VH-VL binders against Exosome complex component rrp40 (rrp40). Designs and how they scored, part 8

Target 1, 240 residues: Exosome complex component rrp40 (rrp40), of Schizosaccharomyces pombe (o13903)
Amino acid sequence: MAEVEEKGLLSYYFPGERIPDSIISQDGSIRLGPGLVFQKKDREEEIVVSKAGRLHQTGKNAMLIDSRTKRYIPATNDQVIGQIISRFAEGYRVDIGSAHIAQLNALAFENVTRKSRPNLNVGSLVYARVSLADRDMEPELECFDATTGKAAGYGELKNGYMITGLSLSHCRKLILPKNTLLQTLGSYIPFEIAVGMNGRVWVNSENLSTTVLICTAIRNCEFMSDEEQIKYCKDLIKKL

## First folded at step 23 (VH-VL)

Design z4 (from z2 with heavy chain Y100T)
Fold by OpenDDE, fold request of step 24:
Parts: structure tokens; C-alpha cells; sequence
Structure z4 (fold): chain C 240 residues (1-240), chain A 120 residues (1-120), chain B 106 residues (1-106)
């Protein structure tokens, strides 16, 4: 399990629930651990639960959801979607849904120097590659392609919606070059997508309605045949 | 018991090079950041640089950038700092310091220090 | 770079008195630490994350502060508290230390 300084247990939460502002410290920046995500709704930022579990207050201005669900096991070269939970001089601590919090060095970006390092905020989403996965170490992340050294889509994910709790098998299917679901959806609605091997998918499209529709399709089509997926998507799009 | 044991004192001339070592024991060496801090005689503490747990990333203070190099040897659990193009201003006691893990952002253990004297 | 200014530079007090050490940052920081150093010795972790005492640190020591203003307080000084205390920020690279406050016991 990740090293957490537990200060107190607050309550049990379910995915999709908002953490009330009344229980969030108003002093300084809040650090979100596993199971919590920043979301923007109607120009307001809110903290939303992504995993069922107990809310813990850890350290100064830090919270997480303690869930007993199966966690992602990091593997070298996996692309993952992580959430920044803290920032410090050398870089970031990143929740990638594993037992251990990952490390992302501030210099682990394309053509980055100390002066030109990206400034990620707590709660920000990042698409990264697992560069090191060892049982005795915290997983290490990099935001560039291992072969080319280019960003290649890695980096901060802005203005989208993150789906959590997808099966790893479903994610593996989504990254295939020919994916019926994504191709079908793309033929109707332009969108951006990042697929993490850690059961997380990020989607961004023209508006919230289309984004939600795409996310809904991704969640619901996991066990459908190609023909069923096509039909489902067509029917879903008619609802727009 | 965590220990950081550094190499002995060094006396060098300006322009010379020296390599200081910091041998770690009592913990998993490759799981922690290692930093270097120096202190000139009668002066305060100055951060010099760091190396990340895997050894793939380093950063340095502007005062030493391009002259100092931090490395690690995992097989011996030893961190090194090569000081090149030495100047009189580099005269100081140099400390290795381990950064703690987790939500702590501080140096939890320090070496005993290595005095480097640069004189003509 | 974040500049940390400590005051006073030297503090001379008698046993039993209260000592207050100040550390001001040129910009807001999230992580402030204090280290104790005695002559001829390496620094020791003393206060971490503004207000937490390290293991073995007596209860008479306390830390407080946020943003740009931090302090270390010694309630009822003892002879063994004679040392130089340094604040350090861990929020931004490069890491920086204050100039230190030397505490002397009369």
C-alpha cells in the first residue's frame, strides 16, 4: 500500500459523489490522493470521488479514498493516466491507481530544463509512461516516448473527462489500431482520447454532452460484439 | 539503522578535480533521492544538487552547474559527487543528505561531511 | 529563486527564556523545514512541514507558519539548545536555506 500519513477517517463515499466544501480545508492547496479527482462543473471546481471507500485526511491539506479494490500493477512501458497529488522541488507525486504512488520528475519531459519545466497543479491529469516498475521502488514516470524522446501525446491532459474503473482488458482493446467502437464514434463526433493501461481513459470533445456520450459508450460497450457496438453507437448518437 | 558515511577530507589546487563519496547503508538505496549540500567555513548551508532514485535525473545549483557531477553506484549503494574546475569559493564541507519518502519533503539523514579545501 | 531570510542572525538568551526564530520567504512556499546544527557536526532534521517535530526533538520546540512567514519557538531554553538553526524550503527548485539563526545560551 502507498505510504500515507493517516490523520482521520471522515466517511464512506461512492463514485460520483462530491466532497462537501465544509470538510475541505480552505487553507492552502489541497492534495488529492487516490480515489479523488478535481472536476469542473459549470465553471466551478469540485472534488469528486472516483472510487468507493473511506475518506481519509492525511497530512496537511491532503485527502484520499481508501478502497479495497484491485489496483493496477505498474509495468514498464505502460502508458497510464495519473493524477497529480503533490508537487515539490524535484517533481510530482502521481496517483496511477497502483499500490504505490508514482514519481514524475519535473525534468522527465521533452527538451525540458529546470527553467522550462511544466508547471502542473495538484489535481491535474497527466498522460505518462511507466519508465520503471520495481517492487522495491516507487514507480517512475516519464512524459515522452522512450524511443524518439518526443512528447508523442504524453503530458498534461486538459479540459477533458476521465473515466475510471475500466477493466484492464477493455483498455487493452481500446489501444488497438483498429477499434470498432472508437472508429464508429469518431465517424460521427471528433474527439481526443488517451487510454491508460491502468483502467483509466481520458476523453475530450467539442462540448460536455458529446464527451459524456462518448464516455458512456466506452463504458457500456465492453462486452458487445462489433455489430452490437455499431448499432449501439448509432442509436446513442440519435439521442443528441 | 540508516547511515551515510562520506569519504575523507581533500586538499586541492584551483582547477583540479576531486570526487567525494557517500556510502549508504540500512535502507534500500535505490528508493530515495540523494542530495548534496555544502557549507563554507563560518557560513550557512547551500544546496548543490540531487540525483533521483533510479539515477536517471540530476539537477544542480547554478553556482556549480557544468562543473559538478552527481552519480550513483547501485551495486555499492554509494553516491558520488565529482567536483571539477575547482575554485577557491568551492572550499567547504560537503554533505550528502537523503530525502525522505512519501509525503515528507525534507532531509531525514545526513552524512558526516567531507571537507574540501581549495588553495594555491 | 526563493530567498529565505532568517532573523535574528544571533540570539543570546538565558536558560528558561523563550526564543522565537523567524524565517521569511520571498514568495509563498508549501514545505518549510528546520534543521539544527551544532559546531563541527552535520545538520539534523528538527522541524518538518512547518510544525512537526522530528523524532527525539523535545516538546519545548514548536514550529508554525504558512505562506511566506514561518517561525520556530523554543519554550524555556536549555543549555543543550545552543546551536544554529536553518530554515529550508522544499517547494521549488533550487532548494534554498535561510542564513541561519545562532542561538547562544548565557
Amino acid sequence: as target 1 above (240 residues)
Amino acid sequence: DVQLVQSGAEVKKPGASVKVSCKASGYTFTSYYMHWVRQAPGQGLEWIGYINPSGGYTDYADSVKGRFTITTDKSTSTAYMELSSLRSEDTATYYCARKTRGEGYYFDYWGQGTTVTVSS
Amino acid sequence: DIVLTQSPATLSLSPGERATLSCRASQSVSYMNWYQQKPGKAPKRWIYDASNRATGVPARFSGSGSGTDYSLTINSLEAEDAATYYCQQYSSSPLTFGGGTKVEIK
Scores: ipSAE 0.895, ipTM 0.953, lowest interface PAE 0.5, mean pLDDT 93
Fold by OpenDDE, look of step 23:
Structure z4 (fold): chain C 240 residues (1-240), chain A 120 residues (1-120), chain B 106 residues (1-106)
Amino acid sequence: as target 1 above (240 residues)
Amino acid sequence: DVQLVQSGAEVKKPGASVKVSCKASGYTFTSYYMHWVRQAPGQGLEWIGYINPSGGYTDYADSVKGRFTITTDKSTSTAYMELSSLRSEDTATYYCARKTRGEGYYFDYWGQGTTVTVSS
Amino acid sequence: DIVLTQSPATLSLSPGERATLSCRASQSVSYMNWYQQKPGKAPKRWIYDASNRATGVPARFSGSGSGTDYSLTINSLEAEDAATYYCQQYSSSPLTFGGGTKVEIK
């Protein structure tokens, strides 16, 4: 499970590609989900990808290809996690995983003046809201709640770890008030989380190992039932 | 073709107000930052302020802050700068300038300039 | 505020000579641009991001520099190059211009 996470972009497969044996748990019978098929080649059985997508391990012996890796299309009022790619006089260019690079004005923060504006560096992460989205222009971001004008969690994300490449559907589930996975994890471990609608999630906890564990859980539980998620989390916590 | 066309010359007394316009054409007006730069007679260029594409954010040089206001009318693709509490030191040619998009950070197009003269 | 100091203030040279214009910033900047302005005309984008020529700018013009020190060079001056050149930083607010270098052709 950890290897799949570490492979990041390497977890994307094209039709006809073989899943490496190193990823397949040899504990017996493997269950293949969508996008995977058994193929016999030279009297040996191999697992081959039938649909383009990312490999997900849903259990010790269960895998599937998620073909839902759609590029994020900005929508107004979406919360997104972005990475600062450039700094200039007016603000920042921010990669939010869309076709266009977004813009974040330096004044688009709570109670900010030119002299008191946040000083973000290239590479910094920001939790922001899409304030303007148009197909023909760069999206605009703001780091405050549109209704209250308060920061409301928006702003620089310091420390922690960012998960990328999550399905948009998974992110939508994570932001629900009663998310079984996050509630379960939170009952055992204190952590901070920011969920972006752009397929990115940021997690911070007491130490790096714990943060990685939580991120792993978030990534692996996408297709699990509530009961399975609870069990998985309990088992995972025992390893801490 | 991208064009920025500014309003005509103005002569005002100290303490008066004037509004300069910059009409944009040949591009999507709401997709670009618009800046204003002035130049006193025989002097160099001075940045005055900007407005972002959506019109929600403005910033000004300290020399004009509180007196100058930049606005936009999206329906007419026009940027405005209102100069209030005019001083003799505000005598200058005022330029609107479009900031480029993408990886470049520079003014790619300029208006022809509007001369504002403040005299008693 | 970032102060840009241009030198010399005036440069008077003959056609065919090499001109070097300097722009020094009070602190390190990431984006430096140059604009050409002729009398009675609006400034024109000339060099952007330190070393890139704008469309229509002759090859005899070149820009270089990083950090705090930037320069614009004209390898072989022509009569049409007579103008004032301004450097401008886009790294931080407020945006600032240099005082300009007036290039005169003898």
Scores: ipSAE 0.878, ipTM 0.948, lowest interface PAE 0.6, mean pLDDT 92
Fold by ESMFold2, look of step 23:
Structure z4 (fold): chain C 240 residues (1-240), chain A 120 residues (1-120), chain B 106 residues (1-106)
Amino acid sequence: as target 1 above (240 residues)
Amino acid sequence: DVQLVQSGAEVKKPGASVKVSCKASGYTFTSYYMHWVRQAPGQGLEWIGYINPSGGYTDYADSVKGRFTITTDKSTSTAYMELSSLRSEDTATYYCARKTRGEGYYFDYWGQGTTVTVSS
Amino acid sequence: DIVLTQSPATLSLSPGERATLSCRASQSVSYMNWYQQKPGKAPKRWIYDASNRATGVPARFSGSGSGTDYSLTINSLEAEDAATYYCQQYSSSPLTFGGGTKVEIK
């Protein structure tokens, strides 16, 4: 099963989720705004989300949940990365970061039969296409190309690492042919990538350490020029 | 208004086939799965299978597999269920039922039923 | 297959009485629904996801339960409630229904 990046600032959180210690400033007291509460657990104090939204830092030691930040809005033919939440009679319920949980029919894969369907576990990641998008309905997903019926890279994403919370603009740039960052990284390191229009990116390479560094590069390079990206990649490669 | 209107009652002999229609109106036909359920006289409900009209894929209960065929005609917003090699135990009322897509997982609208009688 | 066992098979009560219908599953289920059916009519959506009333269902109906044990309760039974009630699971294929509980008004 692929690993999912620990969420950070500007990631979308749901009620009950814990704010990772890695994003909490250790300089002095911390102040919690709307949507966050302190909770004691196992002799430690944690910060837990109390309402859905994106985590924002409002000062050096101040955070809140911005519920005005929109969740992913499904659009037909978007490529998305989802996480299996549960099963139901027709297949799987999949979290894609939208207002409604999505459905993935167990038969919505290339060349499946009732007895040969993929068996996806809770927590597994899938690369899928939005086949039905309506604001008032649960979206539907399919793991095949609409025209050819072929898998075309859709399906379970095994191993690797996923990051979340990328902007739509960033994701659109990442899927472009000859993307400078990915082309430069790919010239030094073999890796696989899946880019979801829901702000999720999955990477798999020779080992997890390298994979995480590639994901970090993808996140950090959003606003860099092509020249800056090339230099950043070369410096990153020396660390491997 | 959502409506599911089924074809009329059928009386058949063993070994024949029957094809029941279910014409949908009042909603986008291809956005909702259509299921079929039957009910023998004095008995409970038995699920037969479904079709996704958009993708065309179907699934069936093992107990009825092999004799039922579910199809659709998207241009007329009509679902069909065909049952071949009829037996007396196939005597039942056959319902089409639409799966909801927003408020849980259940059948929110049902056709009026089509009675199929197989005399043996 | 998940087998749903409803009890009692028939429940005969007077108007104003509280009716409790049981549905037990052969294994744990996550999505339990109830339908009301009157003679000669198609089933009607009634309760979904164990406890949610479908649109138009009177407030005297309530559903409860989890895992393998579910119930439908009618507070203060009325004459129009005479019908057969079926539970149905949507958790696993094949979809299955209980055998029904027929509610009669004395």
Scores: ipSAE 0.602, ipTM 0.830, lowest interface PAE 1.8, mean pLDDT 87
Fold by ESMFold2, last read:
Structure z4 (fold): chain C 240 residues (1-240), chain A 120 residues (1-120), chain B 106 residues (1-106)
Amino acid sequence: as target 1 above (240 residues)
Amino acid sequence: DVQLVQSGAEVKKPGASVKVSCKASGYTFTSYYMHWVRQAPGQGLEWIGYINPSGGYTDYADSVKGRFTITTDKSTSTAYMELSSLRSEDTATYYCARKTRGEGYYFDYWGQGTTVTVSS
Amino acid sequence: DIVLTQSPATLSLSPGERATLSCRASQSVSYMNWYQQKPGKAPKRWIYDASNRATGVPARFSGSGSGTDYSLTINSLEAEDAATYYCQQYSSSPLTFGGGTKVEIK
């Protein structure tokens, strides 16, 4: 196992990760810029990442996440992973990394009624399909299969860990049936995965450390051959 | 230019039904939600429902739920409202209104209104 | 349901005066709009998202507020501004409107 370094400034962070106490000022108030939020956990308030990117300190007591990535250009029927940023009367405003914020109607789920509508919180991740795309207007999302109306894995992504900034070609390979990396990992470790054409991938397993390991493997294996991926997975599994 | 043209005034007796049309032009009909808002004589505005023409989703105000239906005909770019079991309290001017997509969330275009009078 | 209370019900002022219309929400809202309506006409888009003027709205109109308290100000009233103004929230279903403030020119 390689030496584990505590993440610091300019390290890449994913949503849900905690900012180490070593970076946080012990005196005075701290100002959080985009991509960071306060969250209460076990009687304490901690700073967690809300958008993927690199942590930057912009002043003595000021930090933000720099999410400079290529913008996603929505295409109808793409699967995407989005993050709920706010609610309005018809549903949710959703960040999918596009030029316009997307909207997700509260009724756009399998067999919902007014009484059975989902109630998604700000910050929640969703797996959705782009139902309407046009550069001049907000994209629209749906959490069901267009043909069957069934959820088909769409909906809120609970727990787990999301990585971002993956290339489109990488995401297309990850979605292929019998992807070598995922099949090899899956033969050793049970996990769930959702792959968005907006360069976002979500993984969930029994615990966070295993989930992060899988996410790291996904990112590290982009340019490996099938043989290299199999060997890499076997080496990773020995460390569990 | 965007235009919403509604059908003409209606006079009905209690218990009857009314169907009001709202023909859209100047934009892609299925890309925008259509809402209905009514205004009783001398009163304010009351939202009563909407439809997403693309996905067919509808939602209705409790005041008209069970009696109110919004439909569309995509081939003619027309939205319809139908209100059944009419009561005197349903006497109002009924407006169709288009919801924006992008800059803000509000009604950017309104039909001219259709007066529905319910009396015996 | 979010109740919007507008005050005053009627505002009668002379040309050139400053008009201030109030809209109070029963709960905090994130999206507040204003519409102008003249007798016998449909409402018209006026102010959206608390402070943004819709296309064609004169600069003498401004909107402000957040949370539960919102206002519409007409800096120097003109005869053409005589109308009823409705606030409307877009934060929660059902959509609701205020009762309106009728602005009259003396």
Scores: ipSAE 0.660, ipTM 0.843, lowest interface PAE 1.4, mean pLDDT 86

